# VHH binders against DIS3-like exonuclease 1 (DIS3L): the designs that were tried, part 2

Target 1, 352 residues: DIS3-like exonuclease 1 (DIS3L), of Bos taurus (Bovine) (a0jn80r465to816)
Amino acid sequence: REDLRKTHLVFSIDPSGCEDVDDTLSVRALDNGNLELGVHIADVTHFVAPHSYIDIEARTRATTYYLADRRYDMLPAILSADVCSLLGGVDRYAVSVMWELDKTSYEIKKVWYGRTIIRSAYKLFYEAAQDLLDGNFSVVKDIPEFKDLDEKSRQAKLEELVWAIRKLTDIARHIRAKRDSCGALELEGVEVRIQLDEKKNIHDLIPKQPLEVHETVAECMILANHWVAKKIWESFPHQALLRRHPPPHQEFFSELRECAKAKGFFIDTRSNKALADSLDNANDPNDPIVNKLLRSMATQAMSNALYFSTGSCAEEEFHHYGLALDKYTHFTSPIRRYSDIIVHRLLMAAIS

## First folded at step 13 (VHH; from u4 with T50R S98Y K101R Y108T)

Design v3
Fold by ESMFold2, fold request of step 27:
Structure v3 (fold): chain B 352 residues (1-352), chain A 123 residues (1-123)
Amino acid sequence: as target 1 above (352 residues)
Amino acid sequence: EVQLLESGGGEVQPGGSLRLSCAASGFTFSSYAISWYRQAPGKQREWVSRITSGGSTYYAESVKGRFTISRDNAKNTLYLQMSSLRAEDTAVYYCARYEYRYSGDEYTYFDVWGQGTLVTVKP
């Protein structure tokens, strides 16, 4: 295991009240002037042996369910909320992906996969991280890790954290921009829902109010999932667990095209890039909700993403349409999803 | 059972004030950010304000300077003090514990909603 506790600023950004912290991030300058980006994921497989009772029960549950009055954990609470969870201020085992990036272009020069030991320095919630990104430091009172420090120490630690958040965000903007040039779409994916009443699920009726740091974290997670997918496929060309997103049949886009036409926009659904470009250009300065409506309709027209074994279909079918990636998997949420545990085991086998 | 119960709605004259309350039960209220949302007839539900577990407050631009969110963690109660009310503030107001995580290709929701309380600002 590589010990990152003394050399890396590692921290998490999650929803307020989150107990099952799967993922943490790091970024630092290297001696050669390049950058190191790190994604550090809960090492669930260290604690959950294949074919153990806990493993069999987790497989049966498949995922954690979040209900209005309680949660039904995929893993026992001691694992999911404590020893696997990458909580602040405690030593934890992680599975890390670390990239060396060119200082200027952010071109990936090297990648490293391995088991690590980390100590997360901050457990941030999204709003706190966003305020720090924006230069609004009134949020420091909401960050317990700054409590009881003298002003000089607090300022130094604050500057370090702000630099890291800003650098991660700058990298995420670059990664997203590169994927956008390949036709990545901004869509809703499969989600776990809470039953509310006999009426429609309200999640689809409320516009999302994303912060940029949501995208910062998401882009780092997408990058890790992409690179892990490539690594496990390279080692197991017919036995890797990947995730694909096939393009929908054109018939499913009819309502989207009709609604867009009525609003004065043409939506080209012939490719993922054409669709993405058309949606990006469908802006009404007099009604900013129009773009969100069209993207929501595009989501409704899309097929669902699917897990698959690489031996079950040809490589031409591996593509993730919505993300515009040729290979993708789920690696970054092993506390909450059993598929991620399988991917971790494949990764460990691939790097042995 | 997790519950959020709003109260304090009613009719008010333009320029008037009203204080909404939201009683929370069945979860550790102090650990969560809590929000107010509102929905006018025929419109999408919109975010109004949010207060974090540590007390930091955030407001939609349409209500900044007129509304004040606060919480009393000892009483498990969220408040919205509304002043300088306008006709456009007429809506059903909901308190909510609304959180989601976006993983790049999917959302995971952690949300609880109250039943709402009607605020009517007279013409």
Scores: ipSAE 0.241, ipTM 0.629, lowest interface PAE 4.1, mean pLDDT 82
Fold by ESMFold2, look of step 13:
Structure v3 (fold): chain B 352 residues (1-352), chain A 123 residues (1-123)
Amino acid sequence: as target 1 above (352 residues)
Amino acid sequence: EVQLLESGGGEVQPGGSLRLSCAASGFTFSSYAISWYRQAPGKQREWVSRITSGGSTYYAESVKGRFTISRDNAKNTLYLQMSSLRAEDTAVYYCARYEYRYSGDEYTYFDVWGQGTLVTVKP
């Protein structure tokens, strides 16, 4: 295991009150002027052997579910909320992906995969991380890790954390922009249509918008999932567990195209890039909700994403249509998804 | 919770018929496109049929003319009427809906799947 506890600022960003911390992040400047981006994921496979009682139970449940008055967990609570969870101030085993990036272009120069030991310095919630990104430092009173520090030490650590959050966000913007150029989609859930119908008034719509730090975290996770997919495929070209999103059949878009035409817009469905660009252009300044409704209809035209073994289809079918990635898998949530445990085992085999 | 529950599977002779059902709960069923998928032993899951919220229907080439998808929005139920069944139709059949949402560590297509119902077409 590589020990990152003294060399890396590692922290998590999750919903307030989250106990099941799968993922943490790091970013630092290297001596050669490049950057190092790190994604550090709970090492569930260290604690859950194949075919153990816990493994069999987790496989049966496949993912964590929530019920009205209780939680239906994939893993026992002591594993999911404690020993596997990347809690703040505690030494934890992780499986890490670390990239060296060019400091200006963010071009990936090299990647490292391995088992690590980390100590998360901050367990942030999204709203706190967003306030720090925006320069609103009144939130410091809500961050327990600053509580017992003198003013000078607190200020130094705050500046360090703010730099890391801002740098991660800048990298995430760049990564997303590259995927957008390849046709990554921005869609809407169907709830916009449900709320409009129920309210009969567009002023009563409450569309959900993510904070930018949600996107910061998501882009880092998508990157890790993409690179782990490539790594396990290279080692197991016919036996890797990946996730694909097939292009929808053209007839699925008929309702979207007809509705858009009735509103005066042409939606080009010939590729994900064409679809993304035409959705970006479908703006009615007299009715700003039209774009959101068209994106919701595009969602309803999509195929489902699927897990698959790489031996079951040709490489050209591996593509994830919505994310615009040629290879993808799930790696970053092993506490709550059994497929991620399988991917971790494949990665461990690939790097042995 | 959002749930989908398939039923109606069983054994049938070649050329026979079955009707599958998918009971939906926990969401506004009438607003979603819903699909049937199937997974044969040793194969990957494949798309079978889809019905939109507006009632338009689509079929994979392998089932076109033999299967009919329908929905009853008053009962929150999706159906698949299967006829002229062949050995190659033997599979676990799943219903699924699709959404685009943030799911924690990614912006993703949020899938909801049923647990499946087994259809066996005797050789």
Scores: ipSAE 0.418, ipTM 0.768, lowest interface PAE 3.2, mean pLDDT 84
Fold by OpenDDE, look of step 13:
Structure v3 (fold): chain B 352 residues (1-352), chain A 123 residues (1-123)
Amino acid sequence: as target 1 above (352 residues)
Amino acid sequence: EVQLLESGGGEVQPGGSLRLSCAASGFTFSSYAISWYRQAPGKQREWVSRITSGGSTYYAESVKGRFTISRDNAKNTLYLQMSSLRAEDTAVYYCARYEYRYSGDEYTYFDVWGQGTLVTVKP
């Protein structure tokens, strides 16, 4: 197990009050001038042995269910909220993917997979991370890790953290731009707020726009999932658990095409790239809601992503339509998803 | 059980002041950012203000300088001090907690809402 506790600034960005921290991030400058991006995921498989009672129960539950008014955990609380969780200020076991990136182009030069020991320095919530990104440092008072520091130390650590967040964001922008060029979709209506009343009834569904930091974290996780998918596929070409997203049936785009036409736009649904490009060009300067509506309709036309074994279908079917990736899987949430536990076990076998 | 309960609404004259309260239970209040929303008759619900766990505050442009959000963690209570009230501030006011979850290739938001409290601004 590689010890990163002294060499890497590791931190997490999650919802306020989150206890089941699956993922952490790091970014640092290397001696050769390049950058190292790190994704460090909770090492659940260290604590959950195959065919154990906990494993069997987790398999049966399949996932932690987050409902609007309650949650059902896949794992016992002692694991999900404590020993597996990558909490701040404590030593934790992780499985890490780290990339060496060119200092200028951010092109990936090297990739490393392995078990690690980490100590998360900051447990940030999304709003705080965004404020730091935006240069609003009044949020420092919201970050417990800064409370007991002298001013000089606080300033030094803050500068380091802000640099890391900004660098991550810049890298994420670059990664997203590449996916966009390959046909990645930006869709509306995927993120909805479920409003409950005092009786726990669904009152309304409200679309919410994420912060840029949400996208930053998401891109890092997507990158990890993608590279882990490639790794386990390379080692187990017929037995890797991956996640694909089939292209939608053309018939389901009819409403989108008709609506777009009525507004004076042409939506090309022949490929994810064509769809993405045509949606990007479907802007009414007099009515900004039109583009959002069209993207919402596109979202409604989408098929569901699904898990599969690589031996069960042809390689051309591996593709993730929405993310515009040739291979994808779930690696980054083993506390919450059993599929991630399987993928962790595959990865460990691949690198053994 | 997670619960939010708003109070303090009522009728007030233009230019008047009102203080709303939101009592929270069933979760660690101090760990969460909490927001105020409002919905006027025939209009969409709109965000009004947010306060983070550490006390950072944010306001919609329409209420900035007039409304003040605050919290008492010891009492598990959120407040909204409203001043210089206008007719357009007439609405049902809600407090809300929300969570964002990334699930690899999907995104979800879950908000818990109170029942709301009615604020009416009229002569």
Scores: ipSAE 0.032, ipTM 0.441, lowest interface PAE 3.5, mean pLDDT 89
Fold by OpenDDE, fold request of step 27:
Structure v3 (fold): chain B 352 residues (1-352), chain A 123 residues (1-123)
Amino acid sequence: as target 1 above (352 residues)
Amino acid sequence: EVQLLESGGGEVQPGGSLRLSCAASGFTFSSYAISWYRQAPGKQREWVSRITSGGSTYYAESVKGRFTISRDNAKNTLYLQMSSLRAEDTAVYYCARYEYRYSGDEYTYFDVWGQGTLVTVKP
């Protein structure tokens, strides 16, 4: 197990109140001038042996379920909220993917997979991370890790953290742009945050507003999932658990095409790239809702993504239509998804 | 709380007709695509029909020409008119809402399911 506790600034960005921290990030400059991007995922398989009672139960549950007023954990709380969770300020076991990136182009030069020991320096909330990204440092008072530091030390650490967040964001933008060029879709989904009162009654429904930092974290996770998918496929071409997203049937786009036409736009649905580009160009300056509507309609046309074993279908079917990736899997949330546990086991076997 | 409640199931003779209803609550019904599924004994659950928020309808090949999906947004209700029923149509019928959610590393459909209503076509 590689020890990253002294060499890497590792931190997490999660929703407020989150206790089951699956994922952490790191970015650092290397001696040769390149960058190292790291995704560090909770090493659940260290604690959950195959065919154990906990494993069987987790498999049965398949995923953690979040309700408005409660949750049902896939794993026992001692694991999900404690020993597996990549909490701040404590030593934790992780499975890491790290990339060496060119300092200028961010081209991936090297990739490393392995078990690690980490100590997350910061447990950040999305909002706080965004504030730091935006240069709003008033949030520092609310970050516990800065509380007991002298001013000089606080400033130094803050600068380091802000640099990391900004660098991650910049890298993520680059990665996304690359996927976009390959036909990645920006679809419209409406999610709401449930606010409960003291009696656990619904007080309000607030639409979730995605922040750029959400996309930053997401791109890093997607990158990890993609590369892990490639790795386990290479080692187990007929036994790898991957996640595919088949293209929708063309007939499912009929409403979208007709609506777009009525608004004076042409939507090309012949490929994900064509669809993405068409949607990007379908803007009415006088009515910004039109584009959102069209994207919503596009969303309704989508098929479900699904898990599969690579031996069960042809390689051309591996593709993830929405993400515009030839191979994909779930690796980044083993605390709450059992599929990730399987993938971790496959990865460990692959790198043995 | 988001809820779907199916009704209208029962026993019917081959060639008969039946209308199922799905009452929706806890969300803006008109904004969502809704589908019917069915599960026969010993078989996997299968998609039957879908209607989008815009009113576009889709059908499984096995039910095309026999089943009609519709919705009443004012009543927050989904319907499935079944005609020319066959023994093979015997199943528990479910309505499901499609919601596109972002999990942090992927967009996926999230299905909200009702409890189902049993349709029995007796020979």
Scores: ipSAE 0.054, ipTM 0.527, lowest interface PAE 2.6, mean pLDDT 90

## First folded at step 16 (VHH; from v3 with T52H T108V)

Design k6
Fold by ESMFold2, look of step 18:
Structure k6 (fold): chain B 352 residues (1-352), chain A 123 residues (1-123)
Amino acid sequence: as target 1 above (352 residues)
Amino acid sequence: EVQLLESGGGEVQPGGSLRLSCAASGFTFSSYAISWYRQAPGKQREWVSRIHSGGSTYYAESVKGRFTISRDNAKNTLYLQMSSLRAEDTAVYYCARYEYRYSGDEYVYFDVWGQGTLVTVKP
C-alpha cells in the first residue's frame, strides 16, 4: 500500500451529511511542473472477502436502495458508514488512480493504479466547495476542519484547499471539452429516488440547484471509470466487466425530430456528435424551455446502459454512446454498487 | 426515520408577510444544509432558499431581499420569513434535505421532503 497521508491533500465533496463516502480527490503540482490528479476510492474489497457472508448478502442486494423515508444499504452500516467510508480526519484504505498531467495541455503522461492509505483532510459538502471555487469565503464557518485553527494557519490551509478545488475544476472543464468534441451528450437526465436501475423508466422532474463542482467531481469519476475500464480490459480482454451504452434505434428518435422540426430546428440523429451538436444549437430565445424539452425527449429515446463481459461481444460494441467513451465501467462507488466491487477485484488482479 | 413537517402557511394579501416553519426529526439537524422549495399548481417545483449548518444562506433570484431563511438548531427547526408577498409566490412550500450525487453516467439525487404547507397570496 502506498502511504499518501503525509504527501497528498486528499478531500471529499459530497452531499451535506453524507456518511457513506466512496470517493475522495487530490491534485498537486509535481517537481517537474506537471500535475498529479488522484481519485481515491473506498477499498471495500479489503473488508469484504469473496464468498464471505457479507459478500453473498451484498451480491443479492446488488445496490443500495434509496427510498423516500429510508435507505436499504448494500453493506452493513459499520462498513458503509464507518470502516470503508473515507471520512475526514481518519486513516482509511483506498484504491487509487493517479494521473500525471502536462501542466498546460493536461495530456495524460502516466497512470498509476494501486492500494493506498489516505487521511481525508476535509469532508466538504458541494455547496461549500462551490463557494470556495467562487471566492465566497463566508462558508468557512460551515467547514469544521477550520474551526480550531489560528488565523494564519487557517488562511494558509484555506489557500491550499481553494487552489486544489480550482485546479480540479479547470482539469474537469478540459476533460469534458475533450469528450464534447467526440460527441458527448448533454441530456436532461433526472434520477428517481426509488431505484437507480429504473432511472429512465421513472421520471420525476424535480428542480436542481446546478453547481459546477458537481461536474468537477463527475468528470474526475468518469475519468477514473474510463481508465480502470481500459486497464482491466487490457489484462482480461474477454472477461472484464465493463459498461456500454448502445446507440438507440433510429425509430425512437422520430418524435424528437418531428417536435424539433415543428419548432424550426433540425435534429441530426445519425451519430452521437451530430445529435450533440444539433441539440446544442436548438435554442429558442422566445421560449427557453424548448432546449430542455428536446433534451428530455432525447433522453427518453436513449437505450439503457448495461453491464457486460468483454467476451460477450465485439470491441466495436463496447462504446458508451452518452459519454462518448470507447470503454467504460463502474469503479468509483463500491460502497453502494456490487459491480464496483467486482471491478475492484479485477483491477487488483490486473496490477498484481 | 427522517421527518420534515412544514407549517405556517395561509392566505395573505399582496405585500403581506408569513413565517413558515419546518420541524425536523430523525436525523442530526445541525449537521445538514436544509432548503425550501415551492411548487405552484401545474408548475415544476423550484428551489427557493438554502441554509447551511454554520448559518450561510443562499436565495433564488426571485426571492432575494424579500425572503429570509433561518434555523434554530436547538429546536431542530427551519424557518422562512416571507415578506412583500406577491401573487407569483402562491405555492405549496416544502422543506427538504438537499442531497446530490453524481457518479459516471449515473445521475442521482435524493432528498427528504416534508408534506408541504400552502401559501396563497390573494389577488
Scores: ipSAE 0.012, ipTM 0.310, lowest interface PAE 8.7, mean pLDDT 77
Fold by OpenDDE, look of step 18:
Structure k6 (fold): chain B 352 residues (1-352), chain A 123 residues (1-123)
Amino acid sequence: as target 1 above (352 residues)
Amino acid sequence: EVQLLESGGGEVQPGGSLRLSCAASGFTFSSYAISWYRQAPGKQREWVSRIHSGGSTYYAESVKGRFTISRDNAKNTLYLQMSSLRAEDTAVYYCARYEYRYSGDEYVYFDVWGQGTLVTVKP
């Protein structure tokens, strides 16, 4: 197990109150001038042996379920909220993917997979991370890890953290731009939280507060999932658990095309790239709702993403239409999804 | 439809004050953190201030002590009270929030901007 506790600034960005920290990030400058991007995921498989009682139960549950008024954990709390969770300020086991990136172009030069030991320096909530990204340093008072530091030390650590967050965001923007050029879709959708009253009736639907830093984290996780997918497929071409997204049936786009036409726009549905580009161009400066409506309609036409074993279908079917990736899987949430545990086991076998 | 509309911009002398407003519609205003940004001619857009849903406020160092951000949830309106204005405060001021986008299996976020309001500080 590679020890990163002294060499890497590792931190997490999660919703406020989160206890089950699956993922952490790092970024650093290398001696040769390049950058190293790191994604460090909780090493659940270290604690959950195959065919153990915990494993069997986790498999049966399949995922952690979050309901409006309660949650059902896939794993026991001692694991999900403690020993597996990548909590701040403690030594934790992780499975890491790290990329060496060109300092200018951010092209990936090298990739490394392996088990690591980490110590997360900061457990940030999304709002705080965003504030730091934006240069809102007043939030420092709300970050426990900065407490009890002298001014000089606080300033030095703050500068380091801010640099990391900004660098990650810059890298993420580049990665997203690349995927967009390949046909990645941005479809209309809002995730909401259900607010209940005292009688447990639905009182209100509250949209989750979205921030740019969410995209930063998401792109890093997507990158990790994609590269792990490639790795396990290379080692196990007929037994890798991947996730594909088939293209929608063309007939499902009929309403979208007709609606767009009525508004004076042409929507090309022949590919994800064509769809993405045509949606991007379907803007009425005098009526912004039109584009949102069209994107919503496009979302409704989408098929569901599916898990599959690579031996069960042709390679041409591996593609993830929405993400515009040729291979994809779930690697980044083993505390919450059993599929990720399977993928971790495959990855460990692949690198052994 | 999510909409943000800035108002209150104008010309003011150095040392003067101005209050900007941002009218929000199409979303649950009280549930979102909202920010002010500004962009001077030939310069990059920069963050100015943010107010969280819980009422916490944050400021860029350049405006700290001079600007005050506030919100009226009942009116779905964001405010920026600017005082002791300087020439370097001249810019188009924007209010912004972020939105959800779905891309494949992942949710991503993008910012929604108003059209902006021009603030000019000149003698």
Scores: ipSAE 0.035, ipTM 0.464, lowest interface PAE 3.5, mean pLDDT 90

